VH-VL binders against f1rd40r3617to3795. Designs and how they scored, part 9

Target 1, 179 residues: f1rd40r3617to3795
Amino acid sequence: FNISVQSGYEAISQELCVVTCLKDLTSVVDIKTSSRPAMIGSLTDGSTETFWESGDEDKNKTKSITISCVKGINASYVSVHVDNSRDIGNKVTSMIFLCGKAVEDLCRIKQIDLDSRHMGWVTSELPGGDHHVIKIELKGPENTLRVRQVKVLGWKEGESIKIAGQISASVAQQKNCEA
Key: E = the ipSAE of ESMFold2; O = the ipSAE of OpenDDE; V2 = 0.75 times the mean of E and O plus 0.25 times the DockQ between their complexes.

## First folded at step 2 (VH-VL; framework fv_dusigitumab)

Design d6a (at its last look DockQ between E and O 0.02; V2 from the best seeds 0.00; counts 0 for: pae E 14.1 > 2, placed apart)
Fold by OpenDDE, look of step 2:
Structure d6a (fold): chain C 179 residues (1-179), chain A 119 residues (1-119), chain B 111 residues (1-111)
Amino acid sequence: as target 1 above (179 residues)
Amino acid sequence: QVQLVQSGAEVKKPGASVKVSCKASGYTFTSYDINWVRQATGQGLEWMGWMNPYSGDTGYAQKFQGRVTMTRNTSISTAYMELSSLRSEDTAVYYCARESWDYTGFDYWGQGTTVTVSS
Amino acid sequence: QSVLTQPPSVSAAPGQKVTISCSGSSSNIGDNYVSWYQQLPGTAPKLLIYDNNKRPSGIPDRFSGSKSGTSATLGITGLQTGDEADYYCGTWDDSLSAYVVFGGGTKLTVL
């Protein structure tokens, strides 16, 4: 999906022509980082000009960003923005996406290697379910690494996010006749 | 329930080595880093290093670089801390502690192992 | 000599409120989550506060944590005799070859 848009659409049923509108849930999820949590704000400020940089305490460890969805929040996609071309000495070359009900019980859902010059969003689809914990494990060739943005798309329980997709020609015709 | 059980007290001569064990139970051993912290009598807590039980990766405080070795045996969920070239200043209670992600810090501690270094 | 600075001792009467300060720098308290530990005499430390101001399960709400700038504070209200212990703040330090740094500890005496 186009991460530049704050909402996305996903077709749920082609037969019923129902489309689900996904919302940006980044502001309502809890985010933790393996180091330097004071910089977490940079991950969600909507700017790729700012960043989270891991601390030296993680220099020999896998770095991570953990997203916890609060009750009633259903995450469908998670996206991470990295700019290895700008972040010289702080590159990310590996991302592992994990998801589960609890931090201690996560399943790997996606793994991707990034080019040393990668710039852009890396997105993972999330399995359906409630109360997702999403963990992104990050590795790079240097002691520290940088992540520019994190975005979570999904839906809130209790909110109607279903919209009519394409209407049939007959319905369109009927509406035109009634207008 | 989560428990960390450490080996018994040790008495060592200067120049010797000591190896303290920490057996974990009640959780997945490889899912949490084990840290070691010591405390001399009447003194504060001093962090020594961490060990990832899954990978075996370690990070040591600079003060102990070259003298400390942290290892694990995953088959028995046991972490080890070996300190060599012991000095009288190494006399302390040594703790293993689990580092939690949910609780950024050490949420479970061993009961401590007293190591006495004396001539 | 500790990276984080705590008062060596504090005291108060039962029922009173006490605060324990923990001062550091930008590379530790400023950038990282602060944890607090309670150590009763002759026992291992116990996690009291994590993530600056959160309580693990089982910790009463008499205990509170806060952080501002490069300083953290532990608050204890309704002081009880059982609260007599050593208290340590801890956090990460980005500038040291150490993952975790502790304060020097504060001895709390209940008068």
Scores: ipSAE 0.053, ipTM 0.696, lowest interface PAE 2.5, mean pLDDT 89
Fold by ESMFold2, look of step 2:
Structure d6a (fold): chain C 179 residues (1-179), chain A 119 residues (1-119), chain B 111 residues (1-111)
Amino acid sequence: as target 1 above (179 residues)
Amino acid sequence: QVQLVQSGAEVKKPGASVKVSCKASGYTFTSYDINWVRQATGQGLEWMGWMNPYSGDTGYAQKFQGRVTMTRNTSISTAYMELSSLRSEDTAVYYCARESWDYTGFDYWGQGTTVTVSS
Amino acid sequence: QSVLTQPPSVSAAPGQKVTISCSGSSSNIGDNYVSWYQQLPGTAPKLLIYDNNKRPSGIPDRFSGSKSGTSATLGITGLQTGDEADYYCGTWDDSLSAYVVFGGGTKLTVL
């Protein structure tokens, strides 16, 4: 019986000493932006020194990054890197994470306001199930904003869950509390 | 074109260590696990372990636990396998292999690195 | 490591058919997809069959795979001298001591 699991908590409940290992799926998902699609490569190049900057196509509109997964891949986490300390004219102060089976059927998962000085990753855990579309809605005080990286972590259907070489003492202690 | 290019042959004395490199090109290095497999002359394939290039997580076959370390440098898309306390029985060809994400199997293999352990 | 059992050798004449068996257990072949690899002399292994019975692009349809219970089979029809190689089955093992296991290999001779 082969059952895929996606969280450390679920991995503990299914296998006593199993640690879930996720893969970087960013290169195998389709990413679209609300403007300046020619800059999408800056979101996926593994560098926080490059950026995607929104353009005239979404002036006076909510900016967005939409991630579409092909059948058979399951996204577990999505992370977005912004740097309001460097991008002082292009800040991101609000993010809404949504997911669903299609763009017409999206549910909000997480809404977060960012400090005007925020620098770093903002991560959303994605709910289990067969979700093919992830959308990140972005707002800021300026006409344009910048995002420096996007990452998608998850697993593919039909692959057994790998076991990491060791389990931390905190994971073992949490197991005792769940009984 | 996906390629895995390994470092050159090594001759070592018993008790030494060897570190084999595997440079990936033609795909996103962090999206695919790297596995290491060895093959002694005239023998079958022996799986040694896997390494997730994104997280650095590893899983080793029990036989090699404590002697093998698998690492990577994501900046240069390179995986490494280090085997310590070498013995004559470690004489083999060592392969890196990319694990497919969309089906079960190792879809691309390095050319192999011959490691000879001699007196 | 969980061991998959293959016959050590098999032979047949050019143009004939051969099958290579791979026997395992519920924790490996029984619950997981099987792959097959061809290793020509002096070369790295090459993926021949994935997901029990599917062929990568560039593998001719005279190569086939199947799985039943805890056993898998590689079939080769229309044997050619270029098919002389070692053939390995491989799969994941759900045991906590080894995640990937290979069969011992089968040497195919075309005589």
Scores: ipSAE 0.000, ipTM 0.490, lowest interface PAE 14.1, mean pLDDT 82
ESMFold2 (binder alone), look of step 2: mean pLDDT 92; pTM 0.942

Design d6b (at its last look DockQ between E and O 0.62; V2 from the best seeds 0.00; counts 0 for: pae E 9.4 > 2)
Fold by ESMFold2, look of step 2:
Order: structure tokens, then sequence, then C-alpha cells
Structure d6b (fold): chain C 179 residues (1-179), chain A 119 residues (1-119), chain B 111 residues (1-111)
């Protein structure tokens, strides 16, 4: 028999299933940019047609987006949408993801280099632990750059746990189903 | 325990230059920009410019471009502001201020240096 | 004549509340975070509010900040005689002559 898992996560195929459901937590985190904070709404409005553009108050400092999580939220992934194909002259060619307890106590998680034609989401998994701050450092070939969206995925302590249904599932049963 | 300690008061004649020092302690000097702000007696605050102690890069307010130079000596954690071609209107208290780690706000200020320009 | 406009003075009795306004434009207050500074008589300015509404450690919660459009407001409740000072708003101006601009200052008298 055929079994379908409808959650965005692998369900435990047993009598009792407890799953962690990732949720978009972007609206409940604090977001700060290195410049032009009035444009932060373009990062969180759910549209890849708007953008945050870095400003001259960055001076010669590294351009960045900093995300602070309040008590009770657990970020698992952070995603950044960049469109170098549209943002000619404002490209992002490097991202460094950092996290830690505080802004002065950040460790690098991941560095990603992007080509000049990159269009889409760039995602970093966040390590478990007591991390309240996520920072994305951004570099490009020009004096300004653009980011079109950010998203934070995770869970809030005390949110409902979605339980995936189990009927009569097994690995052998799934292996015998092709269509 | 961040502290900015400035050099003492100065009296100058018109046409001279003044160099004010600002010694930083209690933090990593090269990690935060230093800004200079002046205040004439009974007047408001006037921003003069910023200096990055790591690179030595500067940005000056247009009013002072060509007359001001901001420098540092990282081995003694000290920032400097030099104002040339002094006029009586340059009489003011001059402050150094530390810029915040993540944005342009001034979280620590020096005690101020009074510069008097008179004939 | 300052780029940011503040009332020259405000006054209130101990225990009362006051607000101090700071009016600017889209290129400064509209685009950028606002900070507030307290200058007690004969002393250097002290940071009171940053990022529009955040308080540094050691600043009591009776000081508050807010921003709406191109205007910012400092609120002080439970006034004390020690609050008598000059108050300045400041922000980045994103014009081609980019830099920091301050309001002209507001003298608070606690009477």
Amino acid sequence: as target 1 above (179 residues)
Amino acid sequence: QVQLVQSGAEVKKPGASVKVSCKASGYTFTSYDINWVRQATGQGLEWMGWMNPYSGDTGYAQKFQGRVTMTRNTSISTAYMELSSLRSEDTAVYYCAREGWDYTYFDYWGQGTTVTVSS
Amino acid sequence: QSVLTQPPSVSAAPGQKVTISCSGSSSNIGDNYVSWYQQLPGTAPKLLIYDNNKRPSGIPDRFSGSKSGTSATLGITGLQTGDEADYYCGTWDSSLSAGVVFGGGTKLTVL
C-alpha cells in the first residue's frame, strides 16, 4: 500500500509520531541592517520584487544583516534571496553566515560564493544550541548591493506538534510502490 | 569600562592649527570608528567627521573639508583631530566619540577639549 | 536653522512627563535610525536612546524613544530634578554630503 507524508519533514513511521514542524518565524525576529534601516520592510514583506539596498552609512565597513531571536524561538535555517540578474551594479558575490549568543561572540558557520548571474535563495542551516544572533555578511564588486528577502525557519517553544499519520507503513511497502 | 580621555585646553591665534588627542581604553581601539563633534558656547552639537582606526580611512563634513585631518596611532590607542587655519568662530569644545559597533550612534564620549581662538 | 528641528525648551514639575520632538526629512529621520543624547550642565553628551527606541544598559525605562515618518520623539516619565539637561536628537543624513546631523537641542527645566 502507498503512504504519503504531507508534512515538510520526514515523519517517524511508528505508532507514536512526534515531529518538529518548521515554521516561518521571520515576523517575530528582530532584523537590523548595517545601513538604510528604513528599507528593512522590503526584506520581510514576502516579495522578491522589493529590495533592501545598502547605503553610505556603511562607509568602509562590511555590509550586513543581523537577526536577533527573542526568548522562546529556535531558528533552524536562515535564507537570503538575491537576484544578481536584475540587480546589475548591486550584485552580491559573497555571503558569510555567522551565529552566536551575542553580536560580539559570533562564529562563522558557512561561506558561499555566488556568481554574477545568481538568482534565488541561499540557505544556511543553523547549528543547535544557545544561539540568539544570526549575522549575514555580504560582499559584492560595487559600493552598494541589494538583497530582496530574508526568511527565518524554525519553531517557537510551545507551538503545536504536527503528527504525521501512519497507517501500515514500512520501508518494504514504500519500495514496492512506484506510481 | 570604555573611556576616552582627551588632551587639555588650548589657546591659539587666528591662522594657527590645533591638534586634539583622544586616548581610548577598555575596548579594542581598532574595532570602532572615532567621530569628532564640536560645540561652541551656548550652541548645539556640530559633527566634524569620522575616522576608522583600523584602516585610517576618514570622512569629513563638507564644512571642514580641506581644514580638518583625522588620524590615529594604533600602538597607543589614540585618535587625533587637527584643524588648520583657525578663526575665532572655531572657538568651541571639541569631543571625540566612539561610534557604535553596528550603526552610527555615539555610545561613549571624551570629556571635551576647549579650544579658544583669539587675537 | 539646524537640519533637525527641536523645540528650544520644555518644562514640567517633578513626577510629570514630557515629550521632546525632533523633526527632519526623508533623507535623515525617514531613512535612518535616530539616537538621543542627554547633556547635563558642564558635561559631555551621553547616549540615552539608539536605534529609535532602544536603551543602552543603565538607562532607566522611564526614558523612551519613538519614530513616525520623518519625526522622532523622546519621552521622559517620572521627571526628576537630575533630568534637567539639554537633549539632542541625531541621525545619519543620506544625502550626497552624507554625515551625521543633530537637532538644535532642547533645554529641559524641571520645576
Scores: ipSAE 0.404, ipTM 0.747, lowest interface PAE 3.4, mean pLDDT 86
Fold by OpenDDE, look of step 2:
Structure d6b (fold): chain C 179 residues (1-179), chain A 119 residues (1-119), chain B 111 residues (1-111)
Amino acid sequence: as target 1 above (179 residues)
Amino acid sequence: QVQLVQSGAEVKKPGASVKVSCKASGYTFTSYDINWVRQATGQGLEWMGWMNPYSGDTGYAQKFQGRVTMTRNTSISTAYMELSSLRSEDTAVYYCAREGWDYTYFDYWGQGTTVTVSS
Amino acid sequence: QSVLTQPPSVSAAPGQKVTISCSGSSSNIGDNYVSWYQQLPGTAPKLLIYDNNKRPSGIPDRFSGSKSGTSATLGITGLQTGDEADYYCGTWDSSLSAGVVFGGGTKLTVL
């Protein structure tokens, strides 16, 4: 699954030809990891050549990345990039996405198992609401695992993200005839 | 309010075992790891290990491997730390502590249990 | 003997500022978040700072934390007599003997 994660568009209504343009909010969210926080920068540097690698602290624990949205930030999607083909001995084979209002009160929204050779983005849609906390729980066959990138898409309150979509002349004509 | 209440003081002979309890309240017991830290008189803090109350998984400091066992009873929200083959050097105050949600910090501590090992 | 190094003692007069240093290595402070604890005489440790510079609720802003490289610092401004205590830094160490490590502790005396 290849995601053009630089920008996301969501069609709100086909009849009104309104499209919502989602923004990359990764730079304005707070990201925490269960271990080796010094490597968090590698998750958001825009490069799949760098990575976060879990530490010994998590060798017998579930690894996690926690994303906290500040006020006014509405996350719609979260994407995680892994490369099991390159990260031999550090593979991710399970991802659980959780979401809620607080870190201690999260609900599971997605679970996915990954192939031992998986390379690419894993994306979860987030439920609507304010002040999202997103937690990604990660497991692998080894003591440590690697994640290459994390990306959050959504919108900021107060900003208009609705744009008029282009419609064909035929669709426009049909709409006029039905009016 | 989060509270960790530990069992009372213990006096043991060398070679014996001691089991200290830590009852948690005011939060979901299975959602936070419990750590154990000891402190000999006039000395600093020494980490012993962690225990996940949900899974029962543990991680012990190398120094205590083979001698320490951390367990829990979820039905009564109680964690246990058992230390065997006691030595005089094991004389200390033993603390249970709740580990924070994301990182290794201890946000709540028990009141401590004094364990004295003497002939 | 402690993995993290703290000065054994510091002192200052009421109202003054004090700093307590905590020195480690890349495998501990360099790579992990640092926490600080206050231990009043005869009591259990109390969390003062977590994640290098965050204060739990109830901790006044007179207490601050910072980290740079392989060193961390606890700052206390407006020193009060009630601040007289032992202070410990702590973090995770990712060495062969991985685990939580503490500094040797610093005794703060309010003159």
Scores: ipSAE 0.267, ipTM 0.752, lowest interface PAE 2.2, mean pLDDT 90
ESMFold2 (binder alone), look of step 2: mean pLDDT 94; pTM 0.962
ESMFold2, look of step 4: ipSAE 0.007; ipTM 0.581
ESMFold2 (binder alone), look of step 4: mean pLDDT 94; pTM 0.961
OpenDDE, look of step 4: ipSAE 0.031; ipTM 0.653

## First folded at step 4 (VH-VL; framework fv_dusigitumab)

Design e1 (at its last look DockQ between E and O 0.50; V2 from the best seeds 0.00; counts 0 for: pae O 3.8 > 2)
Fold by OpenDDE, look of step 4:
Structure e1 (fold): chain C 179 residues (1-179), chain A 119 residues (1-119), chain B 111 residues (1-111)
Amino acid sequence: as target 1 above (179 residues)
Amino acid sequence: QVQLVQSGAEVKKPGASVKVSCKASGYTFTSYDINWVRQATGQGLEWMGWMNPYSGDTGYAQKFQGRVTMTRNTSISTAYMELSSLRSEDTAVYYCAREGWDYTYFDYWGQGTTVTVSS
Amino acid sequence: QSVLTQPPSVSAAPGQKVTISCSGSSSNIGDNYVYWYQQLPGTAPKLLIYDNNKRPSGIPDRFSGSKSGTSATLGITGLQTGDEADYYCGTWDSSLSAGVVFGGGTKLTVL
């Protein structure tokens, strides 16, 4: 499943369009879960057939997935894949996205209620700035819940994410004539 | 400052019941599970169970199923652990402990209550 | 008898490093975060390490934790006389009899 990334379009000149493309940063972030950390690998293995399932240790608490970004990593979007149609008895019905500089000081940026049959990605845009911690708080009707995938999109400092667009035929021709 | 203050030492006979109290302060009592852990003299820690002060829900270690009852009085931020059918093997220091919000660790502990079971 | 296995005792001189091992199984240490508690003589246990390797506020960095597979290790560097205590590892066991489990405890003696 490919997440549609909203690419930034910026016209830098009358003749050239630049598109900004975000990168998948999931492999370079640190992920922590409120329980059963041994299953974290299932969140990032690229398969919605595997999952993280919360343990009994957080049976009566909000479950959470915490993503920590290292310096130089700028997360722009976080996406969570849930399949309530398959995960009977382990449904997710609420997601709260929080972000901040530290785990002790997070701000809520999005809250979503999910249908009992929801299947698919839930995405939150992250505010700009120095936000190194992303936390997803998860609730469901049962003591345990399942999350299938987590994905982080953004950019790395020092790396260009701008792609030059094609120039028009007329501009190309003009350049050739001037050469 | 978070504090858990437990009731005083108890001396009981075999077959009797003991009820230990744990008064919490310095935080929202209903927001954190209270766990009970005991320690026999010179022995290790043994988990007994958890109690959610908000709902009153409990989970007991299998070893204590049927003998232990964990309750709370939210109006006075006090948790209780009652152990019945006491045996000499139940002689121990009993601790209440606050469970962390996100994880199953115990970040604050009561001072302990010594329960002695003897004929 | 304890679900998690610790050495009964360890000892070292002041300033030295000691390690305390904690071995379990897939259903406990393998699946879950490991916690460490320090219990000074005659006192209640104190949280020392959480989430395998994190220190609560007030715990000096000379205390460290690690986890690999079904085993965990507590490290103490720059050993001080005040470190003489019992140390317990703990975690959640996800087996049929789910619950918190502890190691048998390790008595640390500062020589």
Scores: ipSAE 0.027, ipTM 0.658, lowest interface PAE 3.8, mean pLDDT 89
Fold by ESMFold2, look of step 4:
Structure e1 (fold): chain C 179 residues (1-179), chain A 119 residues (1-119), chain B 111 residues (1-111)
Amino acid sequence: as target 1 above (179 residues)
Amino acid sequence: QVQLVQSGAEVKKPGASVKVSCKASGYTFTSYDINWVRQATGQGLEWMGWMNPYSGDTGYAQKFQGRVTMTRNTSISTAYMELSSLRSEDTAVYYCAREGWDYTYFDYWGQGTTVTVSS
Amino acid sequence: QSVLTQPPSVSAAPGQKVTISCSGSSSNIGDNYVYWYQQLPGTAPKLLIYDNNKRPSGIPDRFSGSKSGTSATLGITGLQTGDEADYYCGTWDSSLSAGVVFGGGTKLTVL
């Protein structure tokens, strides 16, 4: 907690708040797919025109994308882009988001059903802290499915940005200010 | 600790069948697929197929389709591989192997079962 | 004939480095994760490398894996006499006969 109140002969008083800005962390996390890892680059290339398509490596296992964050990486949101309107034979109609500190202790945090013509991003907020493992379980009516992008937003320990803001104080609560 | 213990050596005549068992311990048996791999003396590894202990689903290598059956008994955490219509070229060590948590690599192997097919 | 091609043997002196190659196709090494096994004389195979380049617990970092295109490589540095073994690459093959394929194996001799 680094706040300071500047008072004197200036026009206004401002609180200096430490705010951690959300950044695109996709390039600094480890991404594993349940099949066809050669196509992982299509998930992270910043394009919704490329895709990862699941393969027969999955056998009868649930298709998934697993994201691992090392210590110091605090993922706040994960977003997945699906285009059922183009991926006619490879639709995704269900996503389950799981999160934990290790693969053996994942908890389900969100379940989303998508219609057969869905096109766009699906986002899950993640619980606080660092060193997450995030798993996205995917289901669809066909024996293969496609995902077009993955993004991870959060903050990296030591990359804080200070901003000026208003201080609010309360006996029952403490809040960081906004600019 | 994870352990896979296989049944003892077998000697069979051509045309017979053999059934090898693989008892798992130290983990949740139904959570990991079991694969079977064989190795003839002085030769490399040859994959035979996979079996999902939860569902009983299987997938067999084409070479063995119609001759191999992979099953399990979940109450005793045991997988089985049966190979029928044996030929002398089926003489090999047969291994069961546990498939990794969410991908197809084999992280634990049984000690192997020698099957000898001779007249 | 194995689907994945490995050299039949390699050798090097103690303390030296060796690499073992594994060549395949787009339907196996190209598309899929590669793994490596060590088989010491008279024993069952043991997992050395999975997911192309990851080591299980207990495998020292002088063992390394890499993959480029349709080829994979196992690297072993600081060779010890205890490293004498057969080494196999493996992966999933997505062709018509979908399933696991192995290389023919490479016998490592430490001279």
Scores: ipSAE 0.468, ipTM 0.754, lowest interface PAE 2.7, mean pLDDT 86
ESMFold2 (binder alone), look of step 4: mean pLDDT 93; pTM 0.947

Design e2 (at its last look DockQ between E and O 0.55; V2 from the best seeds 0.00; counts 0 for: pae O 3.8 > 2)
Fold by OpenDDE, look of step 4:
Structure e2 (fold): chain C 179 residues (1-179), chain A 119 residues (1-119), chain B 111 residues (1-111)
Amino acid sequence: as target 1 above (179 residues)
Amino acid sequence: QVQLVQSGAEVKKPGASVKVSCKASGYTFTSYDINWVRQATGQGLEWMGWMNPYSGDTGYAQKFQGRVTMTRNTSISTAYMELSSLRSEDTAVYYCAREGWDYTYFDYWGQGTTVTVSS
Amino acid sequence: QSVLTQPPSVSAAPGQKVTISCSGSSSNIGDNYVNWYQQLPGTAPKLLIYDNNKRPSGIPDRFSGSKSGTSATLGITGLQTGDEADYYCGTWDSDLSAGVVFGGGTKLTVL
């Protein structure tokens, strides 16, 4: 999993570094697709060997994956795994990430064109806040396309995502001497 | 407010053609597919096909392939459904319906157009 | 004749709960979202439930939808006289040259 967890570190004090660690929220968000919802499980099963494949009902339409965050869930990043090298005839060549408070009121936050041989994760940062609706619009050269995985990273309200960094032995020793 | 307003009732003879219109308002016409569904008297709903108002692309139910033509005039936000070689079995109320965004449900319906085919 | 199978009729007294079943196959209900439409006498159909269990704005929570396998169910609690109507399930079917299919409809009578 090549998502560079942008762990932000915040210096809280002169002596302690705190690292913010995001959580995988994929299991606690609601996911729907523009077609073949029976395959949604393949998007979140942790395997790039399985996939969601769009159906005929959106054959000449933009395909989409919609992620809805519930109250208290703060999504920070969304990642989509695509394997155009394996998915011949089902390639994804365009991804548009949209985000908003409601499905009917989304704003485009990122657009990416993918190479015909692209294999890997495409990640978009999300704006701050809760109750996000995230929509990924997908296009390809064929009538159908495949997506292998979706992942949502963020944090839950009320849960600490700050991890105290380790202090050096020298600093620890100094503190002991000053105590 | 989203509205679909259909043309008036039609009476046709067998072998003739009928063209029903559906004027959309209250939303961006080209952003939503228009579907057509008919219902014979006392019978259930029967899907006929879809039309994308932006591209003009269509998909027809197999039953109506070769007889149905769905078109649109974007300048007046109007969709059309033409059914040719009419038969008595084509007597029904014909509905236009807006398809939800990226989903195969119909969230708004026209009031229906009664088409009667009789000799 | 309908691809999706519904009971032709159901009935119950006001305040009671009714369920309307919709059975299909893997190529339709199994793979796709199920939607429900209410058609009052002499009117056009109205969207009642979409995406298996979602309610459009204005639809009271006494209406519910569920899906399991190749079957879907519409639930109506607190039945009212105004609920007397025909109810149709609908979904996409990939085996019928890719098209929308409906159930045969269920007539709900409020006793």
Scores: ipSAE 0.029, ipTM 0.669, lowest interface PAE 3.8, mean pLDDT 89
Fold by ESMFold2, look of step 4:
Parts: structure tokens; C-alpha cells; sequence
Structure e2 (fold): chain C 179 residues (1-179), chain A 119 residues (1-119), chain B 111 residues (1-111)
């Protein structure tokens, strides 16, 4: 449900509900990979035919994708597309999602293990509020791995909120509002 | 507050070895790789290798393979670089540098240790 | 012979601007972030620019970085006598000898 309320509605209803719709914010966040940053465009080009592949710059470090949000950007979900059926020498079998205020101050929020034949999106819901950095740690059985897309859903502070029609106060109180 | 403090100057004869220390403070020592870079008088920077203080893993520049050893003592937050079979061309200032958490850039450097190799 | 090519020296008057180039290949500048280091006379190098164009805390915005293809550029505006230093580009090289490579350095003289 994508509903919004115009501010002038308050005179008719004693209670109003404001609902913020989620947008694809992938183009307005900063994305950094643990290696081969020249391939980052493959993560955000909207195609699952291109890929980012980890490189030897990772050394002994965990392979990762890091997403940084500037002030006013509120990420709610992050999604990662992998294709272990095509990337048979570069599989991803585990993802750990972390977030925090800075790269050195991250808390683990979710771990997702993947089938060796997994094809598709892996999604994590993010805590709201002051988290400015999201990190996805990637593991697989091979020396290198591939990721095909990243998406970030959320909203920008100060964006317009609009509703197609009036919503009753009892309906708004009984339903969850999506942040 | 991050500091890297290196051991003092050394004078060595050809064929000897030298071990330079780099004591870290102001951050979690095991969370950041330490790199070693040298600079001969009037010349540019030359990367020697990296060392992960958590695992002890290393990677050395090809030029130094077989002559360099990079180690650490995590109990005292100290990294070490040992260069063996010294020759006059090894006369240089040796720096330790902290690698960034998220990529290979060197955000803090030690003051440098002058190693002179002469007969 | 450095893997990355920089001009040996550049000069300009106080208040002017300079550009320092750094030329490499696909296996280094092309694929990887470029960093810049300032080395004032008699001191250790200091990180000036990282990830192509980001400034660490304490570096004024008259220092800038950019990258195009296999070349990177350090820009300095409003030159001051205190900017007289050696400047090095550095990056990861993924070719046969995987590791960090530096340019040969550029001596900036403020006349």
C-alpha cells in the first residue's frame, strides 16, 4: 500500500495517518566493493547479465559490498542478486548483513545461507533510524565470487507525501504503516 | 589519536639483517593491515608488502620474496619487518603504514626508520 | 622505473592552480581506486586523497582528485608555499605481481 496525506486534510479529520512509500534509491547511495571497484557499474545497471567479480585485492579480507547513505537517505531494504547456476566457479553460499553509523561500528543484523544452485534475489530488511552504512559480507567455496545486482529501497527525507483519497482514522490505527 | 611509532635508526653491514618495529596505538591493532614501504634517499616510494595482524598472513612484493619477513606481536600492538642479506641498495627510510579498513589506502604512517648499509 | 607515470616536477606561483597527472594501465588505475599522498620535506607521506576523489578529515577542499580511464589527476588550487612537497599516486595492481604500486613522484615547487 502506497498512501499519502496532504497536510490540509486535518480540518476534516481529527486523526491523520502518514504513510511513506518506498522508492528504489540505488542510484543515490554510494556503493563500494572490497575489490575491483571498476565493476561496480555492473551491480547497479539493472541487468542480471552483468556481474561484479571479486579480485585479488581482497587478499585475506572478507569479500564485501558496502553501501553508504548520505544525510537524508533512509534505507529500508537491501537486495542482492546472485546466480550460482551460471557462476559455477564463483558461487555465493552465505551473506551476512551488517549496519551501523560508520564502517568501523557495524552490527550484524542477518545471515542468509544459499543453496549451491540459488538463482535470484536475497533481501534483508534494515533497522530504521541513524544507520548510515550497510555492509554485505559474502562467502563461497571458491577463491572468487560473483554478484549480479544490488538494489536499495527506502525514502529521502523531505519528499512529498500524497494520498489518492481520504483514509479513516480507525483504519489507519488498525493497520501497520510502512516506514 | 592513531599513532605508529617506529624503532630507531640502524647501521648494518652487507649480508646482515635488520628488524624494524612499528608500535600502534589509538585503534584496534588487529582490525587493520600493516604495510611496509621504503624510500631510498632522493627517490620514490617502494611498496614491500602487507601483513594482517589478526591472522599473521602476509603478501610480499616480488622484489623482496625470500628476503623479507613481516610479523607481529598482538599483545603489545607491534608490527615487525625483517630484511635479510642486506646490500647497499637497501639503504633507505623504512615506513610502516596502516591500511584502510575498507580498501587499500594508507591513512596513517610511522615516522620512518633509517637503515644504512655500508661496509 | 615506476609502474605509474607522473611528471617529475611542476611549478606555479602562489594563488595559482596546478594539476599532477598519474598514468597507468587497466590492471591498476583502470580497475582500482587511486590514492594520493603528500610528502612534505623531511616528513613521512600523508594521505591526501583516497578512493579517487575523497578527502580525509583535515584536508582542505582546494585539493581534489579525479580519474578517467587509466589516468588519474590531482588538482591543487590556491597554491601556498606550504604545498611545496612531493606528491605520489598509488593504487593496487592486479597483474602478475599483485600488490601496491606507486608513481615516481612529482615535486611541486611554489615560486
Amino acid sequence: as target 1 above (179 residues)
Amino acid sequence: QVQLVQSGAEVKKPGASVKVSCKASGYTFTSYDINWVRQATGQGLEWMGWMNPYSGDTGYAQKFQGRVTMTRNTSISTAYMELSSLRSEDTAVYYCAREGWDYTYFDYWGQGTTVTVSS
Amino acid sequence: QSVLTQPPSVSAAPGQKVTISCSGSSSNIGDNYVNWYQQLPGTAPKLLIYDNNKRPSGIPDRFSGSKSGTSATLGITGLQTGDEADYYCGTWDSDLSAGVVFGGGTKLTVL
Scores: ipSAE 0.416, ipTM 0.752, lowest interface PAE 3.4, mean pLDDT 86
ESMFold2 (binder alone), look of step 4: mean pLDDT 93; pTM 0.954

